# VH-VL binders against q53228: the designs that were tried, part 4

Target 1, 184 residues: q53228
Amino acid sequence: MAEDLVFELGADRSLLLVDDDEPFLKRLAKAMEKRGFVLETAQSVAEGKAIAQARPPAYAVVDLRLEDGNGLDVVEVLRERRPDCRIVVLTGYGAIATAVAAVKIGATDYLSKPADANEVTHALLAKGESLPPPPENPMSADRVRWEHIQRIYEMCDRNVSETARRLNMHRRTLQRILAKRSPR
Key: E = the ipSAE of ESMFold2; O = the ipSAE of OpenDDE; V2 = 0.75 times the mean of E and O plus 0.25 times the DockQ between their complexes.

## First folded at step 4 (VH-VL; framework fv_teclistamab)

Design a10 (at its last look DockQ between E and O 0.27; V2 from the best seeds 0.00; counts 0 for: pae E 10.4 > 2)
Fold by ESMFold2-Fast, scan of step 4:
Structure a10 (fold): chain C 184 residues (1-184), chain A 121 residues (1-121), chain B 108 residues (1-108)
Amino acid sequence: as target 1 above (184 residues)
Amino acid sequence: QLQLQESGPGLVKPSETLSLTCTVSGGSISSSSYYWGWIRQPPGKGLEWIGSIYYSGSTYYNPSLKSRVTISVDTSKNQFSLKLSSVTAADTAVYYCARDLWFGDYYFDYWGQGTLVTVSS
Amino acid sequence: SYVLTQPPSVSVAPGQTARITCGGNNIGSKSVHWYQQPPGQAPVVVVYDDSDRPSGIPERFSGSNSGNTATLTISRVEAGDEAVYYCQVWDSSSDHVVFGGGTKLTVL
């Protein structure tokens, strides 16, 4: 059991999970139910949009790669229907393009798989940890990558080995990156 | 529909390297929710995890075997492979490949049929 | 060096309930998974994350995990349930998959 009881859930505990990998979705759903969320699940963009329109949730976790399209389409409906919805986008390998797209759509955070229940819970509930809004002058690819790495590092409790595993990069490369001042 | 199939020599000489390949069909090895692993079972004994790999090349190895084990992935062939060096009679076992669902820890949701590898002269 | 302990054998009559235990230091803080291995066949997962069942596994398979003991419970046992059952955890301190020694279930 790895429930994080330090986070307080509000009166509305509704959580929509959208992912087309059924075994993963079931495992994620059970973990979030144990943490106090009230779950609805969807395995496609069409199902996710239907739920978002009919019953907009307080929280959402949306995989970007779905069989019938891009999960960002679900994110757009969620943001339009419920502006205060906390949205975590979930993706395969952490890519800089995904971070830019998530920021533009207004996602609260993003995670790369492989992920665990504590990471998902922290991303959904952490205050002041929202992705930055898109700048008037777009960030360079290097800056986007730097921000992505720094956010994953914080989410891994500043554990270099775990961060390197999560980002699928060599520990030495990550240590070198973390030691540098951010690109401006 | 998902199938995993082990292949490689059934006989390996002591001190040599045991090499096995797992071919995945009916699904993609480049699936972001899964690691791909090797588990072995000596005759009449229990299961022992060897290690697991993510399609990016990231690995976890059993600490007791880590110095002898290399697992690699070939996404273009939809395969992953095991090399175990400096083998002895204690490495005689049925070797299974498996799909490992990761969400903070593993469970193995699909297994190959297993292949017996005997270490003898 | 984390160790899981299972009884080597459990016997039960058809229609009765079998209970297979898995002992481990503070195992209740870990997620326990259970595999069924029929003679001469590859293992099949029957319970994961302490108490959840994969699609296609009958509801008579259930699990629990607290303190130092996890338990796989098989109600209304059938002859086809004869197999060796293994528990399994992930030990995060060593990044290690640990299996129990296995319990042979005999249906009398």
Scores: ipSAE 0.645, ipTM 0.837, lowest interface PAE 1.7, mean pLDDT 85
Fold by OpenDDE, look of step 5:
Structure a10 (fold): chain C 184 residues (1-184), chain A 121 residues (1-121), chain B 108 residues (1-108)
Amino acid sequence: as target 1 above (184 residues)
Amino acid sequence: QLQLQESGPGLVKPSETLSLTCTVSGGSISSSSYYWGWIRQPPGKGLEWIGSIYYSGSTYYNPSLKSRVTISVDTSKNQFSLKLSSVTAADTAVYYCARDLWFGDYYFDYWGQGTLVTVSS
Amino acid sequence: SYVLTQPPSVSVAPGQTARITCGGNNIGSKSVHWYQQPPGQAPVVVVYDDSDRPSGIPERFSGSNSGNTATLTISRVEAGDEAVYYCQVWDSSSDHVVFGGGTKLTVL
């Protein structure tokens, strides 16, 4: 587990975790409990919404990609039921657009996976528009670009032409990039 | 249920590149909750982590092997691979692929059965 | 580099309790995971996150972690428990997966 940071929680320490990966959810829950949160977990959009409606928490961590739907639906319910709920959305790599959408509809912040409990806690408890600390070992710009291209490529079912179109780059350029190893 | 299976040559000559592939079945390698790792075990010795890869291509390597190791992922095939260059007899080992469950740290919840790779002339 | 230290071997009679230790600097602040490796087989996680057990692992297997020592406890040891056991942590300072040297458990 990541090093424990001391955070000051509000009077209401209730935290809803929504993720359809049970092992992950379990570990996340345990980590957040150690940090003083009172946990309730959901493994689906349906369950998350139900809990949010019945017992709107002070804090929430919501995975945007769930088996039964979009975590944004849970975010919407939370914002309706408890406008002061601090919501952090977790998103897989390459889903920044969805994360931005989540923030627009009321999420406090978003984190890209992988993220640790400290990052999650920090995001939940951050006051104002504080920028998250930079990562200890940030990826190179080239690596970020490469990974982005790879992600889009996969999302396009490895269709080079479609990928090139979406990335607004020449097809030959994309092919050259895809043929290369990951930058370090 | 998730299954991992190593494949590749069991014999590699010194100075050549060891290449292995792990095929994942019963689950997607594109899960955002997991890394995919390689661990090796020389005969009669302990476990040594080689490296791990995220489905995005992000990697962690053992520093002692970093200069010789390349791990890659092919989401379309639900596979990830290991390349170890400039092998010597010291690289003879059973090589395991495994799934890393991450959340601030790692543990390996699913393992392949391992494949013996012998480095010999 | 972060180092985990295990005794090379532990012997126990059937029905007794085996304790395998894993030493590391401030290991209590880390999550420790334990693997069982029977002869000629792949490792299997028996305890993760210090004390949690995967489904299918008997309750006889338990873990604790505090200070500088993590411990895997196997109660009512059976012949089938004979294996090499490894502890493992993630070292966040160096981004390394670290294994202990392994402990051979012999059932007498």
Scores: ipSAE 0.648, ipTM 0.836, lowest interface PAE 0.9, mean pLDDT 91
Fold by ESMFold2, look of step 5:
Structure a10 (fold): chain C 184 residues (1-184), chain A 121 residues (1-121), chain B 108 residues (1-108)
Amino acid sequence: as target 1 above (184 residues)
Amino acid sequence: QLQLQESGPGLVKPSETLSLTCTVSGGSISSSSYYWGWIRQPPGKGLEWIGSIYYSGSTYYNPSLKSRVTISVDTSKNQFSLKLSSVTAADTAVYYCARDLWFGDYYFDYWGQGTLVTVSS
Amino acid sequence: SYVLTQPPSVSVAPGQTARITCGGNNIGSKSVHWYQQPPGQAPVVVVYDDSDRPSGIPERFSGSNSGNTATLTISRVEAGDEAVYYCQVWDSSSDHVVFGGGTKLTVL
């Protein structure tokens, strides 16, 4: 895991994590450091925006619900300051409409909480070159992602090519996802 | 201070259903940051994770017990529960409820006191 | 399924250093957690994420994890450290919380 991921990460391994849940933030930061990222953390929208403005990272994971506001403000700064930043947004259960808004503002992808370090890494590094197998018993994160994909598919009038374009994924990857039944 | 308290019958007959409740106090079970788990320990033996539940009702079970276990949550009572069906003497154990941090490298930072459940005729 | 191997027991004199090992295939790629269980009590986490201590755990408890072995180190062992110690990981291949078999620490 370490050698292949280091090779794929390239030269800039900077990662900003924004979440006001300190136990989660600390644990995720350590797990991502093990995976080759160089971490900065923020516990608020204000701190996240300040870091994004001063030192825009190559990667970011941003919680949408923060004590001092909405993480979409951080996503917007990240996209403005670094157009190639890979941004993953964390969403609460049942917040799919907010996840759609995050993608429209410039997030690369979203994950439903709860999410683990492997899921976060996959979402940050998903370039469409390969798709790992889904977990045998995925938790609510996979269900929310499945629902997001289905929603975009219906919005595109079930056009696979247009859906893949909007989701920034390979057509064959989307076709595999659409062919299987919903998780759990 | 967060506290977890197990409750339920200490004696269950073979083939029946073991039913336990964990009451959470000093904190909310509806936290988006945590799962709520059940772990058991047969007398003199090691720890075995049974399963965990998110406050929305999403569950995650030990594969070896999955066919017999149901975990549920009642957010209005700040409680979550365990049902284990078709019990045998091998299910005799101290049962713990615990708080489970949900980031995929799960560990249990708060534990209940534990309650012994004996399965016997 | 994934297996964690611990020695059944470790004995040390007071004031010395105890090292409790947890063996597993490529355990260095996992986050290892350690629990102390005094006789008749519930487990208490003493180290998490390989090397972090919860608030209230003395600095003499430390952890490391590399290769195929994770280690809990207890410096300046006291009689009150006598307990069973469990290591624990998450096994992503089976979506399963896995505990080691436990190591009984005896303070001579």
Scores: ipSAE 0.005, ipTM 0.550, lowest interface PAE 10.4, mean pLDDT 81
ESMFold2 (binder alone), look of step 5: mean pLDDT 93; pTM 0.948

Design a11
Fold by ESMFold2-Fast, scan of step 4:
Structure a11 (fold): chain C 184 residues (1-184), chain A 121 residues (1-121), chain B 108 residues (1-108)
Amino acid sequence: as target 1 above (184 residues)
Amino acid sequence: QLQLQESGPGLVKPSETLSLTCTVSGGSISSSSYYWGWIRQPPGKGLEWIGSIYYSGSTYYNPSLKSRVTISVDTSKNQFSLKLSSVTAADTAVYYCARDLWFGSYYFDYWGQGTLVTVSS
Amino acid sequence: SYVLTQPPSVSVAPGQTARITCGGNNIGSKSVHWYQQPPGQAPVVVVYDDSDRPSGIPERFSGSNSGNTATLTISRVEAGDEAVYYCQVWDSSSDHVVFGGGTKLTVL
């Protein structure tokens, strides 16, 4: 599998990973390195932009929520410096609008967290010729609804009764939804 | 330095609800890279995973306990909590909270010290 | 219901190598994690993702995973290594965190 991956990736296997969670970044970097990528990592928008400007990579994985700003700013620099860069953005809950904006700005695809190394690799290697193709794993209607509910829940300071009233739904129905795993 | 600390009653009567809270300090529970989990260990026995929660409120529960378990999170207090209903003597155990570093495979990189909960009349 | 099988105990002399196995159907396709639990203490992860070590864990702890068996190897064993060791996987098909039954390591 490592030999097959090397030929599929081509001669330039450079991959920039941008995420401000160091343990997560380290774990993802090792997983991607085992898959044949040559890694550089960044823990901030500033560091990610500096690497993108100095050494634009063939592949990039960018978390949209970083301590010093929005990962979308890194996506813009990557697309400007290397039009053929394949860029996958990772999103958590409440970030669907930013993920959509990232694709419009030039990201190749986006994946909702949690996403494993195989899903990330597949998204990075997916083929396409049109302007940023639609995500191979698009956010489902259930995920969109789940993110909307989570946003309202946070706006209500995680008060279940107030959130249920604002969403015009029964408290028990809301509690059941909040207890479920996040949809992909 | 990240620390997790369990708190709650050490004695619970049969048929009542066991309630524990884990307080996280030195790190944020609102991180997108982590789930937060509860693991228990009956005296002299092995580890049993109860469930894990993401800061969004999304949960995974052990199928054998799912009908009795609720895990919740309070991001403003940097805490997450366990409620286990209809307890019996079989629920007597040391209960641990732990940080669960996700990425297609969950493992626990930091653990609380554990708190003994005895189910007895 | 995925099951991990560990021997209940392993005994080794100081300075020798201890090997603790974790059996599971096609476990080589999963990521295996190992925890050390000294008597009366909380578990500590000593190996994660089959073979990686957390910061602060001595290099004499190592792991491997292939086929139906994962192995934790502790070289140059010391008295302080006495503990119960647990293997653990996340079973992606059932979204379940599964622990092995634990292996008590006794050093002479």
Scores: ipSAE 0.190, ipTM 0.648, lowest interface PAE 5.5, mean pLDDT 83

Design a12
Fold by ESMFold2-Fast, scan of step 4:
Structure a12 (fold): chain C 184 residues (1-184), chain A 121 residues (1-121), chain B 108 residues (1-108)
Amino acid sequence: as target 1 above (184 residues)
Amino acid sequence: QLQLQESGPGLVKPSETLSLTCTVSGGSISSSSYYWGWIRQPPGKGLEWIGSIYYSGSTYYNPSLKSRVTISVDTSKNQFSLKLSSVTAADTAVYYCARDLWFSEYYFDYWGQGTLVTVSS
Amino acid sequence: SYVLTQPPSVSVAPGQTARITCGGNNIGSKSVHWYQQPPGQAPVVVVYDDSDRPSGIPERFSGSNSGNTATLTISRVEAGDEAVYYCQVWDSSSDHVVFGGGTKLTVL
């Protein structure tokens, strides 16, 4: 809940938002400004990459489906220019493969639309205190996909039918995935 | 230009199911930024939200109506539909479909013209 | 359940300022949206997120929201502003879109 959300903003509060839906982008930007961030917005891959090159931000929220291309290209530039940038990818229904790829490329976290300003803020500021050390081998695509499915499952209050609808997959397929142990 | 148009029977008998469809043109229902909603208005009364749907099939329903309401989406036809079961005279209203810009706190930025549904034998 | 309270009616003379209130517990912590419904027509959003105006809505329409009261202000009222006005919020605790009861603005 908003009243339960606790966050710390450092000296650098710069946040880049990249999304091609102008009304949505405007509302999200206003909500994040109210929470103390200093905003720059971009409505395309080209604009996002230009800002990431010229003024790499401390925080970024990037939609993966943009009219002129894939938001993954913005994520790559952000990670190259500022290794400590906290990057949350915001993705629509049915974009599992793209979300998985974003995490592999260097996104800090991802959220599926619908997501409100409190969820975005929490994801941007979350600490990894309880995370185990990273595995010696690179994280597999199967592991990243499984993590994505588990996140959506928790978001849907562990409702299999709702989760299957959100992920655009058959209920039976989802049940098989949830019944298995996590991939390494 | 985005347009929403309600369609369905204007007369429903008591105890039957009210069924309406909203056709979206000039924009895609498969947009990740929007929910699509139903709002009703009994003659001479105020607005009452019925529920909203995301193109994945995810729904929110008015708690007072939840047991009687089903909203569904057909992305191939760019349509979403309302079914309200076990209707009574109290369900007589103008029914609107609307686009719901879902971020932080929802609002309806485009509305259909509305369609009157009368519950009568 | 969360409730929004509006006065049933407000009357103003042409050229004057109309103020329509929307009362709700801690409503200042929520985003308030306002709809204009002319007789026999579908509602149109005139103010969203407390104080923002959609393209095409004249500057005479403005909004504010603090504490337990949100207000829609219509300056230099014209006969064409006659309508019922509804406030609306999202109640996150119950996942409910809540409308006020509506205020009929009469231009005398």
Scores: ipSAE 0.363, ipTM 0.676, lowest interface PAE 3.1, mean pLDDT 83

Design a13
Fold by ESMFold2-Fast, scan of step 4:
Parts: structure tokens; sequence; C-alpha cells
Structure a13 (fold): chain C 184 residues (1-184), chain A 121 residues (1-121), chain B 108 residues (1-108)
């Protein structure tokens, strides 16, 4: 691969961005538009699936953690509707298990937040081996569990008791886990 | 309606550690698109960035303050905190916490009201 | 390390246009953000990413960034625009948030 890789957009420049953080989504959309993409945005699994079904795009960037569910559901619909869609998963939950699951479901590549516009563009347009390499520092089992717990915690509106019930664990144990820094 | 609120002692003695907490409400500190930062402003002077933290615990610190600064995050309380050690009169300032929208470059889209910390014997 | 230079003060009559500059080496290659700080209040972002406005900020506020100078332009200035204005960039070479020294806008 050349150091100064030239990015080429196909005739179809449609790009769907799915992320529930509106300020971030707007900033990402602007950066991608400057790079020649034609944008549609969605802030939920439901909106993303609706667009994927009605107007399947050539490119997609999908966050895994969405308020109404898992972005992997959007990835699945995109892959079913348009087998040639280039799909990059962009998420703050960079656990290796989640990234691998995204690729197995049909994602072309994955990136962990924080990521810049050049990294996203490169991932969308790069050609090479289809299987993304594992991250240099793969997440531990503790980190995977922590990410799962944090996601459920957010879905329960940061209610410790409800989260503990949802995860079938003692509230005391959950409180100890939530009080600690994220594991590597 | 995101709100950030600073709290902590308004008076700190020279050589001691300044400790402040920022409580976030109306939004989650565990949001993957944001860092959370501390900015200070000495009386009559400009803004100086102290540092920022991601919910994973990853930090960026102002190089001029790095040896004295620790920023930590408590996701269970939706809070992040600043500790500045070995304070002197030069550390007297209004301290602000802020949300830092990270994509390509930092900018602060929401700020707390600020809290004055005076370093005096 | 990277330095942003602002004029200490700018004076303008009501209804006129104020221009506040932010000088930095090759600042046009960076994204510049602008904050308004009224007396005794916390800063609020008025322009981000060179020229974008947050919701709620009047269209009278605009920004540009090219070469070695970024500019915040406030058209049809009102008394309520009196504040200190700060520019800000991220310096990726030092992982540092850099603020300008601030410009006090006085509406005559």
Amino acid sequence: as target 1 above (184 residues)
Amino acid sequence: QLQLQESGPGLVKPSETLSLTCTVSGGSISSSSYYWGWIRQPPGKGLEWIGSIYYSGSTYYNPSLKSRVTISVDTSKNQFSLKLSSVTAADTAVYYCARDLWFDEYYFDYWGQGTLVTVSS
Amino acid sequence: SYVLTQPPSVSVAPGQTARITCGGNNIGSKSVHWYQQPPGQAPVVVVYDDSDRPSGIPERFSGSNSGNTATLTISRVEAGDEAVYYCQVWDSSSDHVVFGGGTKLTVL
C-alpha cells in the first residue's frame, strides 16, 4: 500500500452515518461531505434500518452503542440489502470480541473512538485483505465485561439497581465495578 | 439539558493539593464521543487548559502542569475530578469544567459556571 | 510551543462590524474555535471548526481561517456582544489545547 494512498470514490458516493450523538454525528458528516460523500444520517437503530432498507448506501459508518439497541442490527440489514456496501463500525466499545462480531456479521472494517476523518475515510476506501488485523493491544476479558456492563448501565439510565437486575448480578458487585477505571 | 457543576474547597493553603469535582447531569460521562476537561482562569487573565479525560481513564495534560495534575473519572457517580498538587499563589483562579467534543480536534461545547479557588495562607 | 496571538482590545460602534483576529503559524491548517466570555460568566462557544455556529448563536457571528490568520466577524454589533473573545486550537504535535490571550470587545 502506498504511503500517500489516493482515495477513489465510486460512481455511487452515498454514505449512511449512524450514531446517536448528534453533535459528533454532525461534525463527522461535515468532514465526510468535504471528502466527496453524499450523506444521510441516522441517530438510532430504527432510523438506520429504515434508511438501509429504503435507500441502501454504497458506504456506511455505524456506531455499535446506540440508545435503542446494537448497531450490529443495522450492519446486518445493510449487508442483506446491498452485498457490496462498504461498512465501517466506529465505536467507543473497542473490545476485540465486539469488533470481530461486527466483521462476522458483515462489516468491512472497524475503528475505535476517538478516530479522525482520515482514519474513517481510509477504512471506507482502502483495498486489501478482507479480514481486519487484530488490534495491537487486544482487550482483556475484564475490559470486554466492563464494556458490556457500561452499555447495559447506559441503557438503564445509569440506574444501578435496574442494571444489576438486567445483568443478573449483585448490586454491591456492580457498584464496585462501576467505581473503577476501565480495564485495558 | 446537559449541566456541569464544579464543587470543592474555595480556599487552599500553599503547598497543599487543590481538589475539585465536576458533576455531570442530563448526559452521560461514559459517552464515547467526548472527553471531559478542566480549564482555569487567573483573575484578570486568560484561559488556560489543564487537561482532559476520556471515560476509559485516558488523559491529556497541559505539559506545563503535567507533573502536578491528576484528573480522574468516576463513571458510577457521573463525575470527574481534578487534583493539583503543591499549589502556590499562581494557582489562584476560577476553575471550569467542560465537555470536550473530540473528533479531529478538541473544542468545549458545554461549560460549568466556574468556581473560584484562592491559594492563601 | 504553539502560540495564538489576539489583539488585546477592539472597539466598535453599535450596528457596525467587529473583526477579531487570531494569529498562528499555519493556523489555516487547523480548526479554530471561538468563545465569548461576558463579564463574570463562563465562556460559551460561538463558532467552532472555523465557521460553524452552535444552535442558538445568531448568524451575525461568523468565522474564517486561512494562512496564518483566523478571524471572528460580528456584524450588526449589539451592546450585549461586549465580552472577551478567545480563539482556541488543538496542537496535535504537543497534544495541547492552546487558547489565544483574549480580545476585549467594547461597544462604544
Scores: ipSAE 0.514, ipTM 0.744, lowest interface PAE 2.2, mean pLDDT 85

Design a14
Fold by ESMFold2-Fast, scan of step 4:
Structure a14 (fold): chain C 184 residues (1-184), chain A 121 residues (1-121), chain B 108 residues (1-108)
Amino acid sequence: as target 1 above (184 residues)
Amino acid sequence: QLQLQESGPGLVKPSETLSLTCTVSGGSISSSSYYWGWIRQPPGKGLEWIGSIYYSGSTYYNPSLKSRVTISVDTSKNQFSLKLSSVTAADTAVYYCARDLWFGEFYFDYWGQGTLVTVSS
Amino acid sequence: SYVLTQPPSVSVAPGQTARITCGGNNIGSKSVHWYQQPPGQAPVVVVYDDSDRPSGIPERFSGSNSGNTATLTISRVEAGDEAVYYCQVWDSSSDHVVFGGGTKLTVL
C-alpha cells in the first residue's frame, strides 16, 4: 500500500498546523512529519497568527473553531504574509457557506472532520484537480457516476472512508476516483 | 476531566435485546474529533470491538455483529447507546464504552469502567 | 478476517526489560496500538500509532512495528506493570478493529 510511503517534497516543506484538540493535533503532526513535512504547531488563534507573522510556512492546516476565536483570522495573516502558501481549512460539520467563506478569505481547500492524513496530504498537494465543470453537456455515464460520488462525498463531509462505506466501495478505489479530473 | 459510564440491565434473557447506555461527562459527545464506541470482553477472554458512532449518526460496525447491532447517539443528553438483538450465552461479557480518536483508523483513548451483562434464563 | 497473534504470557524480573510481540501479515504497513489492562480494570492506551505515547505514559514504554511483527517494549519493569497487554489495528479492507489475543505480563 502506497499510503505508508514517504513522499518527495519540494525545497520548502514547512507546515503549520493549528487546532485546539491536542490529541488530534499530535496525531496529525506525527503523520505529516512521516510524510516529509517540517512542522510547527499552534493550539490557538494567537499562537497561529504569531507563527504566520514571524515564519510564514509553505503549507498550513487550520481548524476554523478555536478556543480563542475563528481560524479564518490565521488564514488571512497566512495569505497576506505568503501569497503562495497552500492552506487547507479543517472544521467540524458545517454548511457550504463556511467553505465559501474560507475560500474567499484565501484558503486553498476545505475539509470537514473527521478527516485523515491521506485526505489532508492530498488537499495540500493537489494541483489543478479542482477544475471548472467540463463545457460539454449532456454528461456521459462516467460523468453521472462521478457526480453521484461527489454528491455523496459532500454529504459525508468529504470523508473518504464513510463515503466508500455508503457507496459500498473500497476506500483506496474511491481515493483514486476522487483524485482524477472530472469526466467529460 | 473526561469520564464515561456504562449503564443498563446486568441480566438479559436469551433471544431478547441487550440495551446499554454510555453517559459522557467532562467533555462533549458533539466533538468533531471523535467517534464513540463499544468494546466487549467475555469472562477470561480478549477484547472484541462492536462498533463506533459519530455525533452526526454515522456508524462503523463489526462485520460479524452488524446484523444484530444498532448504536445511536443522543447529543441533548450527552449519551450514546448500544442495542444487540437476539442474544445468546455467547454474548455474556463485560461491555465497555470508549472514546475513539479517528484519523483514518481508530484507537481508544478513554474507556468506561465496564459493565457485566449475563445472558441467562 | 485479519488476525493478530500474541504470546499468551511473558515473565520478567523487576528492573529488567519485557518485550511483547504482535504478529500479523504485513503488520508493518498498519498502525499498531497497545493497551494495558490491569487485573479487574478497564484497558488504558499506552502506545498508539506504532511508537507514540499518550500524555502521562512514562518513557519506559515504547513500540516498534516492521514487517510482520510489532513489539511493545517495557524497560525498568515495575510490579505495577503486571497486566494483560493487547495490540490492536484497523483493517481498512473490511473496516474492522482487530485486537490481539492478549499477553499476560507477570513480574516475578
Scores: ipSAE 0.525, ipTM 0.765, lowest interface PAE 2.2, mean pLDDT 84

Design a15
Fold by ESMFold2-Fast, scan of step 4:
Structure a15 (fold): chain C 184 residues (1-184), chain A 121 residues (1-121), chain B 108 residues (1-108)
Amino acid sequence: as target 1 above (184 residues)
Amino acid sequence: QLQLQESGPGLVKPSETLSLTCTVSGGSISSSSYYWGWIRQPPGKGLEWIGSIYYSGSTYYNPSLKSRVTISVDTSKNQFSLKLSSVTAADTAVYYCARDLWFGESYFDYWGQGTLVTVSS
Amino acid sequence: SYVLTQPPSVSVAPGQTARITCGGNNIGSKSVHWYQQPPGQAPVVVVYDDSDRPSGIPERFSGSNSGNTATLTISRVEAGDEAVYYCQVWDSSSDHVVFGGGTKLTVL
């Protein structure tokens, strides 16, 4: 059963959750406690940094969009204070650039919301790559292609020429695509 | 304050398509923490979930209704809509829209007032 | 498919404690939510995730969930608590929201 799924946990089960959506944070924390984690929660960058500095956790889940700033700042402190911390970042729909930036700073993986407790648990315990999982209900072909192009663009540090070479595209075509708004 | 309001025809003929819209006020349906759902209640009976949608267009439908149901979202209008095809008298019910705090499990924290849809010739 | 069983009615005197049960196979492994539906009105969530209360819901409302039975407890019952109460779970095996049949609480 989902709440009785067996997951492998290390001896240190400390988990820091950072998200400013209080109902979501409370619900996620309860689900992770049921899975054997020992929780601390933070609703801001300032709170998250304070906990990361004082009591660096073995695991962390960080929302990148916080009221007082960018969750990337929490990710950076976590990586510096505890190099073996497994960090999963949560992103809203369409936040590809921010997710790629999080991995470059030191996040272990990222997940797009909506994500459930099982997905979060698997990402914390098993994932070593930064690529997002494909959506269960696939987006339009244009949207999927647009997101793939944006991901490669960010991985190439927004270098249009390198991105075009990697995608085997003309630079002019890529420039046009990067200039337009996201498809539905 | 967040409010949801159902709208659409209160009378639908058998075999036609039931169409309803939910207008969200005081909050955005482009919230990453929520799905948006439809629940119905036949007169004198209990609640039955129809389906839920995320602002990306991703859906979950009641398996018993899935072949007849389409839920769609229009983020520019802050609305989501229900279409139920091939209706019969069994589809007569009060239809509610609701906010669905889905995190692997759904619960509905804000509900519309409900709108009665009667299927009759 | 997964089924939630509630008693059709419960009667209680004002000031006493009402207990409404929700039966389901291994329901203790799921998160149970409770809705209050006053006559002629839309449902309102009164307990979610087994035992949590939304802001604005009196502490007289509490929940528990273990084994095959979840329970909504309403202490110091008031006339205004008269309503039909529904339990609800998400069944992950079928990706389905399941409601109980409802329990009518009468305060007399």
Scores: ipSAE 0.414, ipTM 0.686, lowest interface PAE 2.4, mean pLDDT 85

